# VHH binders against Uncharacterized protein C29G2.6, part 17

Target 1, 179 residues: Uncharacterized protein C29G2.6, of Caenorhabditis elegans (o16887)
Amino acid sequence: NKQCRDLLQCSIQKKCVNLPVLSKLVDGKNISAEMYDDIDKYTDYGCIFTTGCQDECNDCPLCLTSKLQIVDILSGEKSSAECPTLMDCALKCVAESNQDIFQINKCLRQDCAFHCFDGSCPKCSGFITRVFNQMCAAGNFRQKIKGYSGPCYEMFHEIVRAKFADRFEKNGKTRGHSG
Below, E stands for the ipSAE of ESMFold2; O stands for the ipSAE of OpenDDE; V2 stands for 0.75 times the mean of E and O plus 0.25 times the DockQ between their complexes.

## First folded at step 9 (VHH; framework vhh_7b2m_4)

Design Ee (from De with S52T S53R; at its last look DockQ between E and O 0.04; V2 from the best seeds 0.00; counts 0 for: pae O 6.6 > 2, placed apart)
Fold by ESMFold2, look of step 9:
Structure Ee (fold): chain B 179 residues (1-179), chain A 119 residues (1-119)
Amino acid sequence: as target 1 above (179 residues)
Amino acid sequence: EVQLVESGGGLVQAGGSLRLSCAASGFTFSSYAVGWYRQAPGKQRVVVAAITRGGSTTYSNSVKGRFTISRDNAKNTVYLQMNSLKPEDTAVYYCARGYSSPWYEFDYWGQGTQVTVSS
């Protein structure tokens, strides 16, 4: 777990998260779907997995496992049954996008991201929440976001609920335990 | 005011090379990803290359191995070196500012520069 803390610190130090821009975008704002989109757009997971923090990612089992799943997705191969709903969606994106990395990314973000948070993949939601916790602390988001005084992980869950409210209604699910 | 000004387009024979430049102003250039997209006659705009603020590059399949994107943060400039040009590369090329990841959409773009590749 210490190895994974080193990874999260690396993500800030190597600028995989664009904190200067994100800090301005959240300052004085209420929680919203737009806030989710900004956080998503300004977090470079490729930097976390490879170009910035490769050694730290390889030392953190959660990061390494996530990286290997992405390799499977890009190769069109499914080597693990873990998170089947997310994995099936991602493999469909690869198959339907003419293997163009820009189109694959658009499909993943539009169609598959919900499955990280719908309860079907606790590993995905847990990893993303840890990345958020690090940027929330480093960027002082608790002091900048209006009307919120709880811990960072609950803040992120509220942001996720704001983004995917329509999708949760269709599935009849609402996830969250803080009022 | 965010400004992106492209230059270096023109007419070139197939197999030839061009280098496009884009001068950026009105924002902290080193804090953003930047890239190039193109629009051929009668086609939708497509992203051809992007470079992150950390220097990592990504290319579309149609240009990989032939085009090279680079940036000079001291000069607030992004470049696109285009080699082994084909008539299919004929398009207006736009310089664009993006988010931190080369996987995301661009939010500002320039006026474009015409590249015409003759048979």
Scores: ipSAE 0.087, ipTM 0.550, lowest interface PAE 6.5, mean pLDDT 83
Fold by OpenDDE, look of step 9:
Structure Ee (fold): chain B 179 residues (1-179), chain A 119 residues (1-119)
Amino acid sequence: as target 1 above (179 residues)
Amino acid sequence: EVQLVESGGGLVQAGGSLRLSCAASGFTFSSYAVGWYRQAPGKQRVVVAAITRGGSTTYSNSVKGRFTISRDNAKNTVYLQMNSLKPEDTAVYYCARGYSSPWYEFDYWGQGTQVTVSS
């Protein structure tokens, strides 16, 4: 819809998402763990929700819903029931902070991100998938990624699986998220 | 406009106690996690304690057992009770709101309040 397109445009203009770089990075490449890292590196979700595109996010139903879900996670109540593992990991990252905020963020993105996709937290996986789908469509990833012809949401699933292959194997799971 | 205003800082002797307060406005306080950071001279800003909307707390290892974070949603205020203070606790203490996405991140910092612990 128009509102969500406006959000994406805002996110690009405000440098919340560096779509030009991402589009270039995925062009002609196979799905890989590196692709996940690139997406993570060039996406600022906080910027999307607040500092960069607050109004546009509020006007985009998908973004607003996702934003509210994140608030639920931060509340520690509903999320504690729905995403206990992710929450525990996040809190641990904060607790271990003899480190600066950058180290905390690194911990969250590297150590806790898996729990977003292991099936234990549909709110998290759903949100990230939605953001990716917007990027995928706007950046025409389907035409750029080598050897792939499926929809954007499946593309993201494969990217996630590539990134966390070892973690999935250790936990006896092959895939943990849908949507 | 989102605002966070810290208070309660000051000079205290080692072994003493302080209670910091942070008054929040401009947003639905009860919907967000909140936390305390501190920055010592020449050092990076680091998290000290955090509390979720539901009241779950976490502490850095350096303050665990000595500091207690709490919140009063009716007053839109978060507190940091600091006991058994040490000279190494000397820093500017900042209040922050939790946000995004999908991790615990913080934004909208206050002006900070100075805490000085003398030996």
Scores: ipSAE 0.023, ipTM 0.291, lowest interface PAE 6.6, mean pLDDT 82
ESMFold2 (binder alone), look of step 9: mean pLDDT 83; pTM 0.844

Design Ef (from De with S31I; at its last look DockQ between E and O 0.72; V2 from the best seeds 0.00; counts 0 for: pae E 7.1 > 2)
Fold by OpenDDE, look of step 9:
Structure Ef (fold): chain B 179 residues (1-179), chain A 119 residues (1-119)
Amino acid sequence: as target 1 above (179 residues)
Amino acid sequence: EVQLVESGGGLVQAGGSLRLSCAASGFTFSIYAVGWYRQAPGKQRVVVAAISSGGSTTYSNSVKGRFTISRDNAKNTVYLQMNSLKPEDTAVYYCARGYSSPWYEFDYWGQGTQVTVSS
């Protein structure tokens, strides 16, 4: 919807996404797991959710949901039945981190992020895909990435598949298309 | 070359305050998160505070309400205001370059500055 497009535009304008760096990093590169990591590193979700684009995020249902989920995770509480696998993973991170927020964050990134894309949480995958689509379009990733000629959403699908190839194989699941 | 140089450490009595500074160079400071680590004797290095490129802040529970992290992009500097210091805050404090709020990851550290809080 328009509100979510506005959010993505805000994210670029407010430099919540380090697009210049990302554009350079993907230039001439093949799709890889490292590309996912780079996207992760240079996307400031705190900026998206709060300091940069709080209003736009609140008006975008997918963003608002994601933001609230993060808050719940950090609080160690499960407030909704949405994305139960992801939330369960997150709660486990909290339980095992000795209340260290940075360990929790690391756990979420390394262990739980897969559940955003395994089909169990369409809202998560949809939101992240939309963020990436905006990056892709604004940064002209389609012209920069080597050996790829598809649309941005498929590009991200392949990037995610590259990053979590082992997890997909192990769990016998495929990434669902959302958003 | 990426460089982070800490300053402002020293000896302080319990209940006192210190302000640490970290001067960054060799990279585009404004597009990175920055954070502060500390390492007490015989313990692991742990992150105590972080600030994203967009200004979002995160604190460990042990320092929340007492420490404040801030940044000045014009000066390529990150600060850690430390109030109500306790003996258990005694450690070497390290500045770090990082990524990805709220899922912080750090890749470069300074040499550290000693903070000693006496009873």
Scores: ipSAE 0.056, ipTM 0.506, lowest interface PAE 3.9, mean pLDDT 85
Fold by ESMFold2, look of step 9:
Structure Ef (fold): chain B 179 residues (1-179), chain A 119 residues (1-119)
Amino acid sequence: as target 1 above (179 residues)
Amino acid sequence: EVQLVESGGGLVQAGGSLRLSCAASGFTFSIYAVGWYRQAPGKQRVVVAAISSGGSTTYSNSVKGRFTISRDNAKNTVYLQMNSLKPEDTAVYYCARGYSSPWYEFDYWGQGTQVTVSS
């Protein structure tokens, strides 16, 4: 817990999380898929892993594990059995994008991000949720977002569910239909 | 209103160098990602390099090791240092503003500056 507290504080202090913009974007809004997109767009994990908070990340096991998984993705290797569904999707993105980093990132966001939250990768969802919890507390999101009164981590779960509602429906429930 | 103004383009021999600059105005520069993309004649625009609000950099494979993106938040300026230029680098280069992450989603861009690399 304390191992990662300094990292989460560093992420705000070094502006790896663009809190001024995010606080404004969520103010007076209901939870939505767009809110997920805004949070994702204004959180710089490269800053968290290396340029802003490298020492703090290396001391935080969740952060270091996430950083090493990204190294595996970018190198096209799979050195760990953790999060197989997410890693298989990510490696397909690398293979199909001719190793162009910008095409890889687009593919990861569109096709693979769901697998961080579908129950198959607790370390991914756990790390991202802790980053959200820090910005939620520091930005007073509980007082700004309408229609919500619970703790920050449950707020994030609702945001994630709003974003991936169609994927959760396709993945979890089957329906008989006749048309 | 948001404005991005590129400069520093021109004609250069293969193997040479150019430094592109992009002056930004009309927004709080320090909290946005900024990047460069290019468009060769008859082709789609492709992202070349991006730098996050926190200073993290990303490059396409075609320029990695030859190009360096940097930013000066005090001057509201982003730079692209282009070394070891090849004829394939010939394009109009656009400066763009984007989101902190992912960097490749840009919402404003400039008019562009022409870079021509001759054999």
Scores: ipSAE 0.028, ipTM 0.511, lowest interface PAE 7.1, mean pLDDT 83
ESMFold2 (binder alone), look of step 9: mean pLDDT 83; pTM 0.834

Design Eg (from De with S56Y; at its last look DockQ between E and O 0.67; V2 from the best seeds 0.00; counts 0 for: pae O 3.7 > 2)
Fold by OpenDDE, look of step 9:
Structure Eg (fold): chain B 179 residues (1-179), chain A 119 residues (1-119)
Amino acid sequence: as target 1 above (179 residues)
Amino acid sequence: EVQLVESGGGLVQAGGSLRLSCAASGFTFSSYAVGWYRQAPGKQRVVVAAISSGGYTTYSNSVKGRFTISRDNAKNTVYLQMNSLKPEDTAVYYCARGYSSPWYEFDYWGQGTQVTVSS
C-alpha cells in the first residue's frame, strides 16, 4: 500500500538503511548467510520505527504492528495473539536474560529471528521482505548479485533460506512469506 | 583503520558525575551505531548504553535514568554522561562501533578508560 511505500522511501532517504555500504557488500557476491547478516547490520529499525520515520511507520500497518511487537517484547509482555511462536521465543529471551536489554536483543537476533520467516508470522516476514525490496530496488541488487536473475522478493527468500538453512531443515518447515 | 579512543575517566565520589568521550576515526561514523561497555574486576564486559545511527538510544536497567548516551556526528564523537554515580559503576568503560538498533551488535572497541567511584 501507499503508506508502506512511503515508509520504505523514508527509510532510504533518512538513511535508516545504509544502502551505499550494502550495495557495495553485495556487489559481485553470491547469495549467502553472510548477506543476511550484512542486511541486518546495516538496517536501523530504531530509525525506521522512531527517530527517522516515526510518522510513516505509524501509518503503515505492517510497520506499526512490528513496532508494537518489539515494544511488547521489551516489556516482557505478550499483548498480541499475532505471531505467537515469535512472541513465545521473545518472552523466553526476556526471562533468561535477567532483563538485560542487550542480551535480550542478542537472543532475539540469534534465536527468534527465524520465527519471522518460518511461516508462523506472515506480517513479520512480509514487512521485512518489503524493506528489503526497497533496498534491492534502490541499490540495484539484481544487477549486482552474482548468479541471480530473479525478482527482489525471491532474492530475499533465498537469502533468508541461506541464513536459516539448518533451522528450516530441523523443523521440517518451508519458508512462508506473505506479501 | 577503525579507531576508537576513550577519554574522560577518573576518580569520583559517589553521587558525582563524569562525562566520557569517544573519538572515532577510520569509518563513516554517522552510518554506525555506537555504544558503551563496561567491565568491572572479575566480571564480564557488558553493554550499558547504545545509540543507533538514527539516534535511537538504549540503556541497561542498571544505568537508566542516570546515564545518557549521545553522539556528535560532526565531531565523530560519542559521549556518555554519567550522573549519580555509584561504587558499583566502577569499571573500565569501552566505546564500541555497532550495528542495527534495536538488535545491537558491536565489532570494534576502544582501549577503555578507568572509572572509579569511591564510597
Scores: ipSAE 0.034, ipTM 0.483, lowest interface PAE 3.7, mean pLDDT 85
Fold by ESMFold2, look of step 9:
Structure Eg (fold): chain B 179 residues (1-179), chain A 119 residues (1-119)
Amino acid sequence: as target 1 above (179 residues)
Amino acid sequence: EVQLVESGGGLVQAGGSLRLSCAASGFTFSSYAVGWYRQAPGKQRVVVAAISSGGYTTYSNSVKGRFTISRDNAKNTVYLQMNSLKPEDTAVYYCARGYSSPWYEFDYWGQGTQVTVSS
C-alpha cells in the first residue's frame, strides 16, 4: 500500500488529475453516472503511467500492472494472464475498431470498463480506487458532494454503482409473494 | 473565452516539412489535452494527433512516424511538426482542445490553417 504513496502524490503534484476543474464539477452535485464520466475525462492516465510519474508508477505494483495491460491492449498482444475478462474485452475492441484509437477508446469505455469493477480484476479496481481516494482527499470532495457523508472509498464505490447500474445485479428478492 | 489560433500553414512540395503552431488562451492550458484535426476537401474532419495534459501523445495511423505533436506549457502553444509530407496530407488543419484525457471528443476548435502539398 505504502509502495504506491509516491505515485498517488505525484498524480496530484504533476497535475495528471485536473483537480481544479473536477472540484468545480462535483461541487454541490449528487453522485451520478455523469460524475464517473467527469472523473474519467479529467484523469490523465498517460501522465500517470509515463510522462509525469513514470518512475513512481514503475515502483507501484498496481500502477505498473495497469500500465502493462494498456501496453498489451495497444499492441494487440497479451503478456500477462491477469484480468482475462477485461483483457479479452479490450483486445476485441482493438480488433473491431479498425485500429482507430478514438473508436477503440469509445469501445473500451462502453463495453469493457465495467470489468475493472465487477470483481474480475481486483488490481484494476484497486488502482483506480486509490487514484480516486487521492483526488477526493486533495479536492475535499467529501465536503463538496451533496447528500454524502462517508469515506472516499465508499463514495467511489457509489459513483461506480451509479455508472454501471444496469450491469450490476441488484439485491433481489425472488420469493416475495405467495403463489 | 477559449481561443485557439493556428499558424504555419502553406504550400510545400511532397517530401517537405512544415511546423504548425497553435496559440491558446482563455483556459489553463497545461490542464487540458490539445490536438490537431484535419479536413480534406469533401471529407469529414478527422483527428491527426493529440497530446494529453501530461504530455502523452497519440497519432492516427496515417501520420504515425511522420508527424510529431508537442506542447510548450510556458507559451500556451501546441505544435505539429509534419515531415515527409504527401499530397494526401493536403487539408485544413485545426487546433483543438479537449479534456485532460485525450480519449473524449474535443470541444473547442480554431479557424484552421491550410496545408497544401504538391507533387
Scores: ipSAE 0.342, ipTM 0.692, lowest interface PAE 3.2, mean pLDDT 86
ESMFold2 (binder alone), look of step 9: mean pLDDT 83; pTM 0.841

Design Eh (from Cf with S30D S31D; at its last look DockQ between E and O 0.82; V2 from the best seeds 0.00; counts 0 for: pae O 7.9 > 2)
Fold by ESMFold2, look of step 9:
Structure Eh (fold): chain B 179 residues (1-179), chain A 119 residues (1-119)
Amino acid sequence: as target 1 above (179 residues)
Amino acid sequence: EVQLVESGGGLVQAGGSLRLSCAASGFTFDDYAVGWYRQAPGKQRVVVAAISSGGSTYYSNSVKGRFTISRDNAKNTVYLQMNSLKPEDTAVYYCARGYSSPWYEFDYWGQGTQVTVSS
């Protein structure tokens, strides 16, 4: 929607998304779990939320919601009922990481990120997908990635499925398994 | 080869100031985050401050308000200005390269520079 366009433009303009590196990393590559990790490594959400694009983030509801959830996680509080599965996982990370922000982030990436994409937190997946769509368009990812032809949002879905394949398989077997 | 070389350590009195430098080579400096870690005798190496490729900064609670991290991309150098030093700041300080996100792991380390704060 229109409320988040300025944020997405700002994220590229302020180099919160390191597009030159990402464009090279995806060039000539198939979709993979590593591609998800590269996108995560080269996207600076602190720049998006605060130091680069604060005003634009505050005007974009998905960005503001994500920013406020991070504040709750880092403070150990749960002031919103949104995304309970993700928040419960994240608060466990805080409790187990001795409040070290770098170890908290590692725990979030390894243990909790799946809950952004498992259907339980549409606002998290929606925000991250929009950031990806902007980098995909600006970086011409559709022309660079091998073995894929389609729109950017479907490309991101495939990247996410590659990263979390085992987690999705386990959930699917539980829900749809016939005896 | 990726190289990170720290300098500027030394002995200072409590309340004093010191500026550390980290000279980087062997990679496209502008694309990476850089952090400062420290290791006191008998303790684990812990993050002190980090600066992302886009200029976002982070500080541990123990140094917030006293230390300032900055970068000069034209000189491939990261600085740590340390003010109001306390004896608890005594440690070997390491410069480390991370990815653009400073919350990701750091993958290359310098050899360290000793900072000793005496009363």
Scores: ipSAE 0.202, ipTM 0.605, lowest interface PAE 5.2, mean pLDDT 85
Fold by OpenDDE, look of step 9:
Order: C-alpha cells, then structure tokens, then sequence
Structure Eh (fold): chain B 179 residues (1-179), chain A 119 residues (1-119)
C-alpha cells in the first residue's frame, strides 16, 4: 500500500537503509549468503521504527505490527499468536543474552531470522521483502547483480535461500516464504 | 586507511563532566554507525553508547541519563558528553565504527583515551 511505500522511501532517504553502500556491495557480485548479511548489516530497523521514520512506520500496518512485536520481545513478553515460532526464538534470545542488547540482536538476526522466511511468519517475510524491493529498485540491483535477470522479489528469495540453505534443507524445504 | 582518534579524556572529580571526541577518517563517515566502548582494568570492554547512520541511539543502563552520544557528519566526528561522572566510570574509552545498526557489529577501533574519575 501507499503508506508502506512511503515508509520504505523514508527509510532510504533517512539512511535507515544504507543504499549507497549496499549498491556498491552488490555490484558485480553473484547472489550469495554474504549478500544477505550485507543487506542485514546496512538495514537499521531501529531507525525505521523510531528515530528515522516513526510516523511513516506507524501508518504502515506491516511496520507497526513488526515494531510492536519487537517491543514485546525486548520486554520479555510474548506478543499475539502471530508468528509463534519466530517469537519463541526471540524470547529465547532474550532469556539467554544476560540482557545484552547486542547479543540479543545478534541472536535475532542470526538464529531467529530464518523463521521469518520459513513460511511460519508471512507478515515478517512480506515486510522484509518489500523493504528489499524498494532497495532493489532504488539501487538498480537488477542491473548490478551478476548473472541475474529476474524481478527484485525473486532476487530476494534467492538471497534468502542462499543464506539459509542449510536450514531449509534440514527442515525439508527448498524455498522460503516471500509473499 | 580507516582511522579513529579519540580525545578529550583526562582526570575529573566525581560529579564532573567530560566530553570525548572521536575523529574519523579513511571512510565515508555518515554511512556507518559509531559507538563508544570502555574498558576498566581487569574488566571486559563494554559498550557505553552507540549511534547509527540513521540516528538510532543506544545507551548502556549504567550511563543512561548521564551520557549523550552525538555525531557531526560534516566534521566526521562522534562525541560522548559525560555528565555526573562517577569513580566507576574510570576506564579507557574507545571509539568504534560499525554498520548501520549500532547493536549489530563493530569492525574498527581507536586507540582509546583514558578517563579517570576521582572520588
């Protein structure tokens, strides 16, 4: 929807998403797990949710939901029945991190992120995919990534698959949910 | 070459204030997060405060309300205003470069500046 597009545009303009760096990093490269890590490293969801684009986020249903979930996670409370697997993982991260926010974030990004894409949390995968699509379009990733000619949403799907190949294989799945 | 150079440390009495500066060079400053760490003798290096490229900030519980991190992209400098200093704030303070999120990863460090707070 328009509100979420506005949010994503804000995110880029406010450098919540560091598009210049990401554009350089993907240029001439093949799709890989490292590409996922780069995208992750240069996407600041804190900025998206609060300091950079708070108003736009509040107006975007997917963003608002994600923001509230994160707040719940950090407070140690399980939010609604949405995305239970992801939430359980997140709660475990909090419980095991000794209240170290850096460890929590690392755990969420490295250990729990898979559950965003395994089909169990369509809202998460959808939101992240949309963020990437805006990034991809604005940064002309389709022209920069070597050997790729598909649309941005498929690009992200392949990036996710590359990053979590082992996890998908373990779960008997070959594709993540990117709807 | 990526460089981070801290300054502003010194000796101060309890209740006093210091302002640390970190001058960055060798990279596009505004593309990166910056943070302050400190390490007391015999203790691990711990994060004090951080600010992302997008302006998100983080403070450790021990310094919340007393310390303020800020950045001046035009000067390629990050600041740490330290107020109401306590003896337990005594440490070597390090500036660090990180990615867009201040609580994800840091990859370069300065040499550090000594802060000593006397009782």
Amino acid sequence: as target 1 above (179 residues)
Amino acid sequence: EVQLVESGGGLVQAGGSLRLSCAASGFTFDDYAVGWYRQAPGKQRVVVAAISSGGSTYYSNSVKGRFTISRDNAKNTVYLQMNSLKPEDTAVYYCARGYSSPWYEFDYWGQGTQVTVSS
Scores: ipSAE 0.014, ipTM 0.359, lowest interface PAE 7.9, mean pLDDT 83
ESMFold2 (binder alone), look of step 9: mean pLDDT 83; pTM 0.839

## First folded at step 10 (VHH; framework vhh_7b2m_4)

Design Fa (from Eb with W103F Y104W; at its last look DockQ between E and O 0.01; V2 from the best seeds 0.00; counts 0 for: pae O 5.9 > 2, placed apart)
Fold by OpenDDE, look of step 10:
Structure Fa (fold): chain B 179 residues (1-179), chain A 119 residues (1-119)
Amino acid sequence: as target 1 above (179 residues)
Amino acid sequence: EVQLVESGGGLVQAGGSLRLSCAASGFTFSSYTVGWYRQAPGKQRVVVAAISSGGSTTYSNSVKGRFTISRDNAKNTVYLQMNSLKPEDTAVYYCARGYSSPFWEFDYWGQGTQVTVSS
């Protein structure tokens, strides 16, 4: 919706998402796991949720509910019966992070994000893909990535597959991946 | 079928109070985040407050300190206590359900209830 688009714009303007750097990093490069890490590295969720775009986040339903859920996760509470595998992963992140929100977020993006795409939580994959699509469009990633001619949503799926290649190979045979 | 039914709206003078209720049915209420939105004439629908299944709350800046969201899982009901109402609070208020951990959206909405604050 418009509010969530506004959030993304705010995130870029406030440099919560460093789009200029990301655009440069992907320029002339093939899709890779490193590309996923770069996207992650240059996205500051603390900035998005609080210091940079708090109001925009509150106005964006996805962002708002995500913030609340993170608080619940930090307390060790399972906030939903949906996507239990992903939630379990999140709780494990909390247990291992010594209550550091940044570590938790990193764990979520680096470890738990796989469960967004393994078929266990389609709505998660949908949301993340939409966020990327906006970044992709704003940064003209389609014109920059070498040898790629597909849409942004497919681009992201390939990036995710590259990042979690081993896990897809191991677990993808059982659940299959969903975009 | 998922249903959300708002009640408690009406006309109130500035400085007055209202309590909105939203009765939920058709889903496991206690497992979901729920929230209140409002839409003023000619303006976009904006979030007012939300409460997670775990009880965490958040508020828009415009209503902080004046509004309180709460829930009663036994009654499948979410409430919005609105104190110190201002004319700027005039809007249709909507109840909404969140879905899909960890990236939630609000997927179901009530019909809305009119709140009018007079000067």
Scores: ipSAE 0.022, ipTM 0.327, lowest interface PAE 5.9, mean pLDDT 83
Fold by ESMFold2, look of step 10:
Structure Fa (fold): chain B 179 residues (1-179), chain A 119 residues (1-119)
Amino acid sequence: as target 1 above (179 residues)
Amino acid sequence: EVQLVESGGGLVQAGGSLRLSCAASGFTFSSYTVGWYRQAPGKQRVVVAAISSGGSTTYSNSVKGRFTISRDNAKNTVYLQMNSLKPEDTAVYYCARGYSSPFWEFDYWGQGTQVTVSS
């Protein structure tokens, strides 16, 4: 949508997404769990939410919703009923990490990120997929990544499946994937 | 080869200040998160502060409000201004490189500089 296009452009222009490094890391590579980790490592969501693209994020409903959920998580509160599985996991991370922001983030990546993609939080998966679509187009990932030639959103779905294969297998049928 | 060289450590009285510097080489400094670990004797190494490529800063709760991280991309240098120092801040401080996100774990670190805060 139009409100989020400016945000996605800003994320590239302000280098919140490190395309030069990412484009090299994916060049000639097959889809893998490591590719998911590389995308996560080289996407600065703090830049997207605040230091680089704050105004654009506030104008993009999916970005603003994600920002406000992070504020709730960091404050230890649950102000919305949205995405209960993800939010319950995230609040547990805060409680168990003694308010250490670095340990909270590690816990979120390791224990909770799956709940963005398990069908329980379409807004989370939708936002992250749109960020990926922008870097995929701007970085020409469709021509660089081997073994896949479909649209960027389906490529990201395959990357997510590769990362969380064991988690999806334990839960059976996959849920709620959005493009 | 990634090189991170810390300096500026020393002995300081409680309530005092120190400024640590870290000279970086062997990578595109402006594209990476950089930051500081510390390790007290017999304790685990813990992250103290980080600054992303985009300038976003994060701090551990134990130092927030007292320490300030900054970077000078023209000089490939990251700084840690440490104010209102406490004996609990006594540690070896390591400069570190991460990824673009300031929340990811660091992948390289230097040899460290000793900071000792006396009562």
Scores: ipSAE 0.140, ipTM 0.572, lowest interface PAE 5.8, mean pLDDT 85
ESMFold2 (binder alone), look of step 10: mean pLDDT 83; pTM 0.837

